# Miniprotein binders against a2bj90, part 73

Target 1, 235 residues: a2bj90
Amino acid sequence: MSRSARRKTSALNTVLRVVEVFASIQGEGPFTGTYSVFVRLAGCNLRCPFCDTRYAWSLEAGKPLGVEELVEEIARYEPSLVVITGGEPLLQRHPLNSLVEGLESLGLRVQLETNGILPAPARDEQLWRVYHVVSPKDVPVRVPGAKLHPSWVDYARATGRAWFKFLVANEQHVREVAEYVAKLGIPRSRVYIMPLTPEKLDMKELLELHSRIASLAVKWRLNFSPRLHLLVQLP

## First folded at step 23 (miniprotein)

Design VX2
Fold by ESMFold2, fold request of step 24:
Structure VX2 (fold): chain B 235 residues (1-235), chain A 83 residues (1-83)
Amino acid sequence: as target 1 above (235 residues)
Amino acid sequence: SPEERDEAQWLLRLARIYQRAAERAARRGDYDKAIFYLDLAVELLEEALQLFSNPEIRKQIEQELQETKERIEKFKKKLEEQK
């Protein structure tokens, strides 16, 4: 078989464990407001107490899907952005790189959401070329074992394709974030603070929390991330 | 000042938001989530306490703090029993 035929045959044998695929709006971070297709991968290397997607923690929660089939499903939505999330998507790194290859061949823009424990993409990975929103869980929320891999800072500086997003409840948390990113050399332009919003907040409480955290973002000269999908009641 | 008073009252409201979230999580058996939210509530109550000088208000916040810490210990025991 030719090299191109070998590549096509190999892609057909690559499988991802997928919890759900759905269309919505990216509600968080630098791509807030973008019409997106979300691909939630199974498996996580953390058990964050505040996690809103505990149903994705187990690898067994995912249905095996071939990468080629998944690319076709995603393409039918005609997304402006493909958001790969989970769990922790980098636990399925090898088939994930195959998925990214397929999506990029169709001109689709890809963003990955990661807790940053596993290393940033290497230059020879398809993941090197996509966008990343990294949500470290060691500050201020202090999840055990959640240390950010230092390669993400290097990757952000080398490529300009990574941003860092932090859940905060108050000014003390924002101070901790500011100290953390300064120590790691992460510039403020790459940092987002986002309201730590428990489930079932009524709209007035949700808006007041957004307002308070947004004011802190301005005070500390950091970017603000809403939870827009909560405000507009989308998944 | 008005700004300190507004901040102090917000911290109390936010602490109570997290306390309600913790009770909701505990009703579902998610004691790790409940403890996380109560720990946040403790932080917020301690911060609010530093902003009030009225002794009666401070005493009420200190009582709420103690009650919240007792709930944390209760939920820690329940979390261990789930193992």
Scores: ipSAE 0.844, ipTM 0.934, lowest interface PAE 0.8, mean pLDDT 92
Fold by OpenDDE base, fold request of step 24:
Structure VX2 (fold): chain B 235 residues (1-235), chain A 83 residues (1-83)
Amino acid sequence: as target 1 above (235 residues)
Amino acid sequence: SPEERDEAQWLLRLARIYQRAAERAARRGDYDKAIFYLDLAVELLEEALQLFSNPEIRKQIEQELQETKERIEKFKKKLEEQK
């Protein structure tokens, strides 16, 4: 391999396309209530009709940032958690492993958010060590081209560092989630249901929807994820 | 039952939440999002219709279902015109 090919491969592993970096409270999943820095990566392999971050779908919507610069920016917020999100973060898998290595070297905890279409981390990846919240898009809402990669179930069993979060509107959706996770052999303790909220919902309606879905979570013995940031009016 | 009536009334409220969201999306030209929310509204209205026994309420839900389906077809045409 020529010296030029090695330099091009090294440069590709050290730059991320980033849409935004901001501090807030994690509003969703197992880390709800945690003071977090959010890193929204550019590019997505889906076009979910309900997506609220459509501006992140193109890789070109992100600015190129060096991993070292991004680690320094994140560290200035003194976060209790770093949340890597976006379109689909695993589209930038190589520089994302470098980012995780940098953050872990500072003792920072990392959570990835993924749609679960791409393979789970391998044991030799830095991503193997972090927490993952997988949001399948094939159940109960069906996005074309969405299918959970089977390796996420194996990763969850091997590490205990994966959870599965599903958008639901009613009891039928919760039933479909329960059947789906049972078929895949995902433990109920790793499953979160979350209300499917539209944009600009009234606070009374938002609270009632949360209450109804939380009651279904208890009935079906699943974990409940709020949309806490919407309830407390944070980013 | 009172519980079934409460659930049916909630499903109607939730359907109307998604209908309002669909109309907001359509005003922005996001017809894919509008169709998505109206499909959810149809599912919820159909579920509510199974829980109501009152003929006047059933008739009203059936009308709202028909109007929602017509709105979906309108937005599908508009989505095709954008391609």
Scores: ipSAE 0.859, ipTM 0.945, lowest interface PAE 0.5, mean pLDDT 94
Fold by OpenDDE base, fold request of step 24:
Structure VX2 (fold): chain B 235 residues (1-235), chain A 83 residues (1-83)
Amino acid sequence: as target 1 above (235 residues)
Amino acid sequence: SPEERDEAQWLLRLARIYQRAAERAARRGDYDKAIFYLDLAVELLEEALQLFSNPEIRKQIEQELQETKERIEKFKKKLEEQK
């Protein structure tokens, strides 16, 4: 490869397609309550019917942003956590590794949100070092083309830095999650169930749904993820 | 039991939450989302139906279930018309 081709490939590895950057409280999973900067990356390999961020499905919906510029933007918020989300962040794996390197160099903690379809980080990736919340889309709701990549189970065992978050509506969904994680050999301590909330719920209905699913989490000995941001009316 | 009755009533309320969400999605032309929420409503109504013994309540749930299924088929046709 010519020096020019290497420079073009290096430049592509330093640019992300970013939909939005904002500060809020992490409302979901193991980091619930953490003051966080959210980086929503563009592009998704799924078309979930229940997706609340459909505007992020196309790579073209994101603006090109340099990794260095993005690191500087994130750092200005003084976050306790950087949450990388989007459609599917791992579609931008190469520049995402560069972003993680930049953020970690500043001592910032990073958490990735992924659908788990793409392979887990390899040991030589910067992404190996960060936390991952994997949200499978094959159980209990079945999105076409969703299948958890087996390497996420191996990554979780090797690092202890992965959790699995599932959307549930009732006890049958919780049962299906329990069976699924047992079959895959995912420890229950790494499993979160979260209420499947539609948009624009009444606060009373939202609270009741949270209460019901939390009770099921206790019954089934699983972790409960709130949608705290919806409860406290944050982004 | 009182607990089973409370659960059954909750399942009905939750089904109706998803039905309302489906109707909001359908009004926006988002028939994929509408179908998804109605499928959830069907599951919840079917579960609730198993918990109710009162014939009049069962009849109401069966009617709501049928109407929900018909609504799904309507939205499937609408989704096909968009392709």
Scores: ipSAE 0.856, ipTM 0.944, lowest interface PAE 0.5, mean pLDDT 94
Fold by ESMFold2, fold request of step 24:
Structure VX2 (fold): chain B 235 residues (1-235), chain A 83 residues (1-83)
Amino acid sequence: as target 1 above (235 residues)
Amino acid sequence: SPEERDEAQWLLRLARIYQRAAERAARRGDYDKAIFYLDLAVELLEEALQLFSNPEIRKQIEQELQETKERIEKFKKKLEEQK
């Protein structure tokens, strides 16, 4: 059957558990500032204490949506980037590959956010062709059970489509990140440090924390990630 | 030096930011989040203590450390009660 017909047939055979779909600005990492549609998938393999999206932890928090239906909803926003996040989106890996196929058939650029516990995409997966921002939770924040799968480093090297983002509060954390990425062979050009930002900071505190972490990024020759959506008060 | 004093004062302000975040989390019953932020505050207070030489300031930081550690233990008990 044609690629168009196969895409429609594949989408009808898979569903995703989706918590929310919304438009905003990508506020973090290499695509900061991009007009984006966020797709938050249900389910997570971690229970991070600092998580701001605890409502997405349970797979049952998501409603089942067919992939075709979801592609159409996303496309109506005319996004410059589709950000797939969660929970942990790779818990729904198989239907997620179908979603990526549908989005790419429309020429939409896709970025996945992952905690990196589950393996990186294989060459024969649709996820192989999209961008990934990997946020390991074993360093410096030491979430139990949060070991980064080593395939993410291999994937980043093979494709150039993965970056690694770490929450930090101070220089001690940045040193720990630097040691961690050096041990794993992750080049600094692929590493972002980002302010560990609690909810409801006033703007002066938020800006000072950004400034301090950005200065550390320069000192340690790492990339800096803001939390731009917080600075401009978007979801 | 002025740079070290600025850093030390920032560490204290940041510790207090995390302490306030912990209190907000505790009021919502999110004791695991509260403990996480208090652990960060302890780290920052210990780091700040290394940078201050004034004995009165150091004593105040040590008292704040002790109080923070006591709050961590209180919240650990609260977290267990939620199970």
Scores: ipSAE 0.855, ipTM 0.938, lowest interface PAE 0.7, mean pLDDT 92
Fold by ESMFold2, fold request of step 24:
Structure VX2 (fold): chain B 235 residues (1-235), chain A 83 residues (1-83)
Amino acid sequence: as target 1 above (235 residues)
Amino acid sequence: SPEERDEAQWLLRLARIYQRAAERAARRGDYDKAIFYLDLAVELLEEALQLFSNPEIRKQIEQELQETKERIEKFKKKLEEQK
């Protein structure tokens, strides 16, 4: 399909399959601490064993919502940031571009969370103008089929609107991340390492894990991402 | 050596965190998640083992390693049966 044909197809798509909409704090990455509305889209192109949101894997798990209806619902929360997540939200790329257009027309800031398998936004997409936190599942914990599309590095360079976030448990994982981002030419200022945190840790263990990974971030001169929502017990 | 001992003790604590996470996942029938966390625990136990010279501690870690690997194989079988 040409870009013109893709745009015509997008104009015909007014519905998103949505698992949940809720307000919370963005707990991860460059926007940590921001009052946010989360929109979890249904469908995923991976079946990560560590996934904590398996209920979002099937497109059929999502309720069909019109884009205009969803924009109105989101706006009522008066968010400082709208976080689009999922599953993998780029599986619903065409109506997602319509949602982004609606949100940005109201002056709402948008961040997308993606596993980076599908290509980065094209210049003619509304998604071009939003922030992206890309979480490759190719390193250090390798999920089959989880190869990062190379366009994300080009997109990050062209726009300054993408960051790369990696789950790590130990220094060997951090070494693997450092080697991976160096090979791809991702500057370390765009890289976050984050504690690989299982569900239901006690607070002492959660804090110790955060401390150990933060120390590794300093040692390796990478950015550290907390899981702040877990520390403050928010969804 | 004190720094090395601190790291070794942390690796053991973290391995046990992941072992407990695997147990919780297995109780829910999420054997792929359980195996994932046990694989991480094995990795951490092997790393910790390289940092201890005390034979009693090494024997304990080696036993824990073997038990964890056996649990992985049991969960792999259960995962295949779910298919």
Scores: ipSAE 0.842, ipTM 0.932, lowest interface PAE 0.7, mean pLDDT 92

Design VX2
Fold by OpenDDE base, fold request of step 24:
Structure VX2 (fold): chain B 235 residues (1-235), chain A 83 residues (1-83)
Amino acid sequence: as target 1 above (235 residues)
Amino acid sequence: SPEERDEAQWLLRLARIYQRAAERAARRGDYDKAIFYLDLAVELLEEALQLFSNPEIRKQIEQELQETKERIEKFKKKLEEQK
């Protein structure tokens, strides 16, 4: 391989397209309540009709940032967790592994959010070491082209560092989630159901929806994820 | 039961929340999102219909279901016109 090919491959592994970086409280999943820096990466392989971050769908919507610069920016917030989200972060897998390496070298914990369409981390990737919240888009709401990659189930069993988060509106959705996770052999202890909230819910309607879905979580022996950031009016 | 009536009334309220969200999306030309929320409203209305025994309430839900389905087909046509 020529010196120019090695320089081009090294440059491709050191730059991320980033939409936004901000500090808040993790509102969802197993890390709910954690003071976190959110890194929203650009580009998505889905076009979910319910997506609240459509501005991140295009890779061009992100600014190119160096991994080292981004590590320094994140570290200034003194986060208890770094949450890597976006459209689909795993579309930028190579520079994302370099970002994780940099963050872990500072002793920072990392959680990835993914739609689970792309393969889970391999053992030789830095991403193998971090936490993953997988949000399948094939159940109960079916997004065209969404299919959970089987390797996420294997990764969850091998590491205990993956959880699966599902949007639900009613008991039928919770039933479909229960059947889906049983069929795939996902342990119920790794499953979260979360309210499917439309835009501009009032606080009374939002609280009632949370209460109804939390009761279904208990009935079906699943974990409940709030939308805590919506309840406490944080980003 | 009183619990089934409370659940059925909640499902109707939630369906109407999604219908309002759909109409807001449609007014913005986001027919994909509008269809998505109306599909959820149909599911919730169908579930509520199974819990109501009162003929007048059932008739009202059946009418709201039909109107919602017609609205979905209207928005599908609008979405095709945007392509």
Scores: ipSAE 0.856, ipTM 0.944, lowest interface PAE 0.6, mean pLDDT 94

Design VZ3
Fold by ESMFold2, fold request of step 24:
Structure VZ3 (fold): chain B 235 residues (1-235), chain A 99 residues (1-99)
Amino acid sequence: as target 1 above (235 residues)
Amino acid sequence: SEFLRIAKIYQRAAERAMRKGDYDKAVYYLYLVAELAEEKGDLELAIEYLEKAAEIAQRANLRQLEALVYDLLARVYEALGDKEKAEEYRRKAEEIREG
């Protein structure tokens, strides 16, 4: 094909590097319990020591899938929610916007999970219209280089479509979260604390961590996020 | 509901991570055990876990985690009144982050 035709074809048929696509429930955050299709994109700009999805860190872990093909695959599940996650999905921002357009054209609801290092969507992006759960990794878990981009707070205020979810292990962490969100002007109604759960916990251990962090959520008047999929043994 | 039961969960997770060779997880979970010990006021226990975490981080060349461990060691020694050790660990952490 000519260079011009190849360029136009590429713009109409973009690709994403995808690690996995699967149906499950959304186990975390404000949409907990929703029948969802998860799209895990490859690549991450962090190397968190507690990461449960290390297999998605490298862009090479993803297989190239055309956006149109991916939309069709997702639609076959008839999801109530499409959760785009990763690694860090915003590393593939350009083709991700094309995916969101395809999903929105079918009336599918979309939620993005992000560590918030890269800027929030601009008004002219398709990502502007979707839901976002932002999980900062600087505070309280102290991952270096994980500073939340300030545009996420502005985006949340402008759209009402962003929530902030924090991993916590103890009350000092919860206190730090409370101080952090207050300083940034993030209302408590938009804030979730979630237990930092190591791998291979038995059910008693999982419930113990959930119970402790839920008690702290009540004490500090913050929302609690379970890791429900772990409690019910779903992916 | 017991703080010690939560600490044991992270302690066992660190042991499992060590057996799998996931040393960064092991260091981080030991760091969390130390934070729980500090919260309970057992500063000597916090130091014991932090020294173990530091050794693992050094041997595995986990510089960012090593610096994190030194940050908490500095805070714990400050609370114990050992200003010299507190400053020593602050400087060690800064040196890693600057290099």
Scores: ipSAE 0.882, ipTM 0.941, lowest interface PAE 0.6, mean pLDDT 93
Fold by OpenDDE base, fold request of step 24:
Structure VZ3 (fold): chain B 235 residues (1-235), chain A 99 residues (1-99)
Amino acid sequence: as target 1 above (235 residues)
Amino acid sequence: SEFLRIAKIYQRAAERAMRKGDYDKAVYYLYLVAELAEEKGDLELAIEYLEKAAEIAQRANLRQLEALVYDLLARVYEALGDKEKAEEYRRKAEEIREG
């Protein structure tokens, strides 16, 4: 392999396409309430009808940023957590591993948000070390082309660093989630159900959806994920 | 009722999506209203919303969402005891997925 080929492969592993970087509160999943920097990566392998971040679907929607520059930008916020989200962050797996390495070298905690279509991290990836919230889009929300990669179940079992956050709109969805996680051998303690919230709800509508799904979470003995950032009017 | 409040939330969301030209979102939110109607046992109301969802999906060439609508139509007609229509909609969904 020529010196030129090694330089081209190294350059591709050091640049991320980033839509936005912002500080807020993690509103969802096991880290709800945590002061976090969000890094929204560009590109998605799905086209969820209910997606609130459609602007991130194209890789071209992201600005190319160096990993080192991005680490420095994130560190300035003094976050309690770095949340890597996007469309699908794992479409940029190689530079994302470099980002994680940089962030962890500063002692920063990292959480990935993924749709779980792409394989879970391997043991040799820096991504193996971080927290993952997997949000399957096959069950119950039946997004076309969505399928949970089975390696996420294995990763969750091996590491204890994965949770599964399911979007739900009704009790049938909650039932389907309960059956699905039982079939896959996912412990209920790692399962969150979250209300599927349309855009531009008023606070009364938003609370009504939260209240319904929270009650169903108790009934079905599942964890509830709010959309706390929406409830407190943060980004 | 709680049902009517939640159904109205998704219905209004579908209407907002239609006004924006977000037809995929509109179809999907009507589908969610239909699932709520099914959950309540109002199968006729479920059919009404699904027929509307199917029409929008067809007009917008949203074939995969059209198939999703047909899956629920099949399930609702099966629950009504109309096995012929249930099978018709299963076949329509399969034809979209195989094509």
Scores: ipSAE 0.906, ipTM 0.959, lowest interface PAE 0.5, mean pLDDT 95
Fold by OpenDDE base, fold request of step 24:
Structure VZ3 (fold): chain B 235 residues (1-235), chain A 99 residues (1-99)
Amino acid sequence: as target 1 above (235 residues)
Amino acid sequence: SEFLRIAKIYQRAAERAMRKGDYDKAVYYLYLVAELAEEKGDLELAIEYLEKAAEIAQRANLRQLEALVYDLLARVYEALGDKEKAEEYRRKAEEIREG
């Protein structure tokens, strides 16, 4: 490989397509309540009908940002957690590993949100070291083209740094999640169910969905993930 | 009932999606209403919502969501004891996925 090809590959590893960067509270999963900076990456390998971030589906919807510049921007917020989300962050896997390296060098904790379609991190990736919340879209919500990559189960077992957050709308969904995680050998302590909330709900409607799914979580002995940011009217 | 309140949330969401032209969202939220109806044993209501979901999916050329609707129609008709319609909708879903 020529010196020019290595320089082009190094330059591709230093730029991310970013939709938005903002500070808020992590409203979902095992880190609920944590003061966080959210980095929403552009591009998605799904077209979920219920997606509330459709503006992030195209890579072109993001601005190109240098990894170094992005690390400096994030650090100014003094976050307790950096949440990397998007459409699908792992579509930008190479520069994302460089971002994680930069953030970890500052002692910042990182949590990735992924749909779990792409392979889990390998041991030689910087992404191996961070926390992952995998949100499968095959079970129970049956998004076309969604399939959980089996390597996420192995990663969860090997590292203890993965959780699985399932969107659910009814008791059948909760049953399917319970059966699915049992079949895959995923410990129930790593499983969260979260209400599938349409856009533009009022607070009464939001609370009704949360109450129903929380009750089902107790019944089925699963962890409950709120959408806390929606309940407290934060980004 | 809690069922009727939750069903109405997704129904209203589907109606908002239709007004916006988000037909994929409309189909999917009608599908979720049908699953709630099935959960409560109101299989006739489930069919009504699924037929409407299928109509929208077909008109909007949402073939993969149309197949998802047909999967649930097949399951509901099987639960009603109508094996012929269950097999018809199973075949329709397969034809979309193989094509």
Scores: ipSAE 0.909, ipTM 0.961, lowest interface PAE 0.5, mean pLDDT 95
Fold by OpenDDE base, last read:
Structure VZ3 (fold): chain B 235 residues (1-235), chain A 99 residues (1-99)
Amino acid sequence: as target 1 above (235 residues)
Amino acid sequence: SEFLRIAKIYQRAAERAMRKGDYDKAVYYLYLVAELAEEKGDLELAIEYLEKAAEIAQRANLRQLEALVYDLLARVYEALGDKEKAEEYRRKAEEIREG
């Protein structure tokens, strides 16, 4: 490869397509309640019918931002955690590794939200060192084209830095999750179930769904993930 | 009942989706109502919601969601003891996935 081709590939590794950057609390999974900066990346490899962030599906919905500029912007919020989310963040894997390197150099903790379709981080990636919450879309919610990549199970076992957050709407979904994680050898302590909440629910409807799924979590001996940001009316 | 409250949440969400032209969301939320009906043993109600979901999916050319609806129709008809209809809907789902 010519020096020009290497420079073009290096420039592609330093720019992210970003939809939004904002401060809030982590409302979901093992880091619930943590003061966090959210980085929502553009582009998704799925079209989930229940997606509440459809505006992030196109890469063109994001603005190009330099990794260095983005690290400086994030650092100004003094976050307890940086949450990288979006459509699917791993579609921007190369510049995302550069972002993680920059954030870790400042001593910032990083958590990725992913649908788990793309391969888990390899040992030579900066992404190997961060926390991952994998939200499969095949089981139980059966999104067309969704399949958990098996390398996420291996990554979870090797590092202890992955959790699996499943969307559920009923008890059959909770059963399917319990069977699925048992079959894959995923420890139950790393499994969260979260209520599938439609948009524009009132607080009573939100609480009803949370209460039902929390009770099922106890019954099935799984961890419960709230959608705490919705319950406290934060972004 | 708790069932009726939860079912009504997803039903109202489907109706909102229809009004917006979000047909994929409407189909999927009707599918979730049908799964709740199945869980309660109201298989006739499950069929009613799935038939409506299938109609919307077909009109909107949502082939993969149509196949998902047919999978659940097949399961519900099998539970009713109607093996002929169960096999019909299995074939319809397979034809969509192979095509």
Scores: ipSAE 0.908, ipTM 0.960, lowest interface PAE 0.5, mean pLDDT 95
Fold by OpenDDE base, fold request of step 24:
Structure VZ3 (fold): chain B 235 residues (1-235), chain A 99 residues (1-99)
Amino acid sequence: as target 1 above (235 residues)
Amino acid sequence: SEFLRIAKIYQRAAERAMRKGDYDKAVYYLYLVAELAEEKGDLELAIEYLEKAAEIAQRANLRQLEALVYDLLARVYEALGDKEKAEEYRRKAEEIREG
């Protein structure tokens, strides 16, 4: 490889396409209630009908940001957690590993949100060291083209740093999740169910869905993920 | 009932999606209403919502969601004991996935 090709590959590994950076409370999964900086990356490999972040589906929706600049921006918020989300963050895997390295060098904790279609981190990736919340879109919500990559189960077992957050709308969905995680050998302690919430619900509707799914979580002995940010009217 | 309240949430969401031209969202939320109807044993209501979902999916050329609707139609008709219609909708879903 020529010196020019190495410089171009190094430059590609130092730039992320970012839709938005903002501070809020983590509203979902095992870190619910944590003061967090959210980094929403551009591009997604799915087109979920229920997606509330459709504006992030195109890579062109993101601005190119240098990893170093992004680390400095994040650090100014003094977050208890950095949440990397988007469409699908792992579409930008190479510069994302560089971002994680920068954030960890500052002692910042990092959590990735992923749809689990792309392979889990390998041991030599910086992403191996962080927390992952995997939200499968095949079970139970049956999004076309969704399939959980099996390496996420192995990663969860090897590291204890992965959780699985399933969108559910009814008791049949909760049953399907329970059966699916049992079949894969995923411990129930690592499984969260979260209500599938349409956009522009009123607070009464939002609470009705939360109450129903929380009751089902207790019945089926699964963890419940709220959408806390929606309940408290934060980003 | 709690069922009717939840079903109405997704129904209203589908109606909002239709008004915005978000046909994929509309189809999917009608599908979720049909699953709730199935869960309650109201298979006729499930069919009504699925037929509406299929019509929207066809008009909007949402082939993969159309196939998903046909899968549930097949399951509901099987539960009603109409094996002929169940097989028809299985075939329709397969034709979309093979094409």
Scores: ipSAE 0.909, ipTM 0.960, lowest interface PAE 0.5, mean pLDDT 95

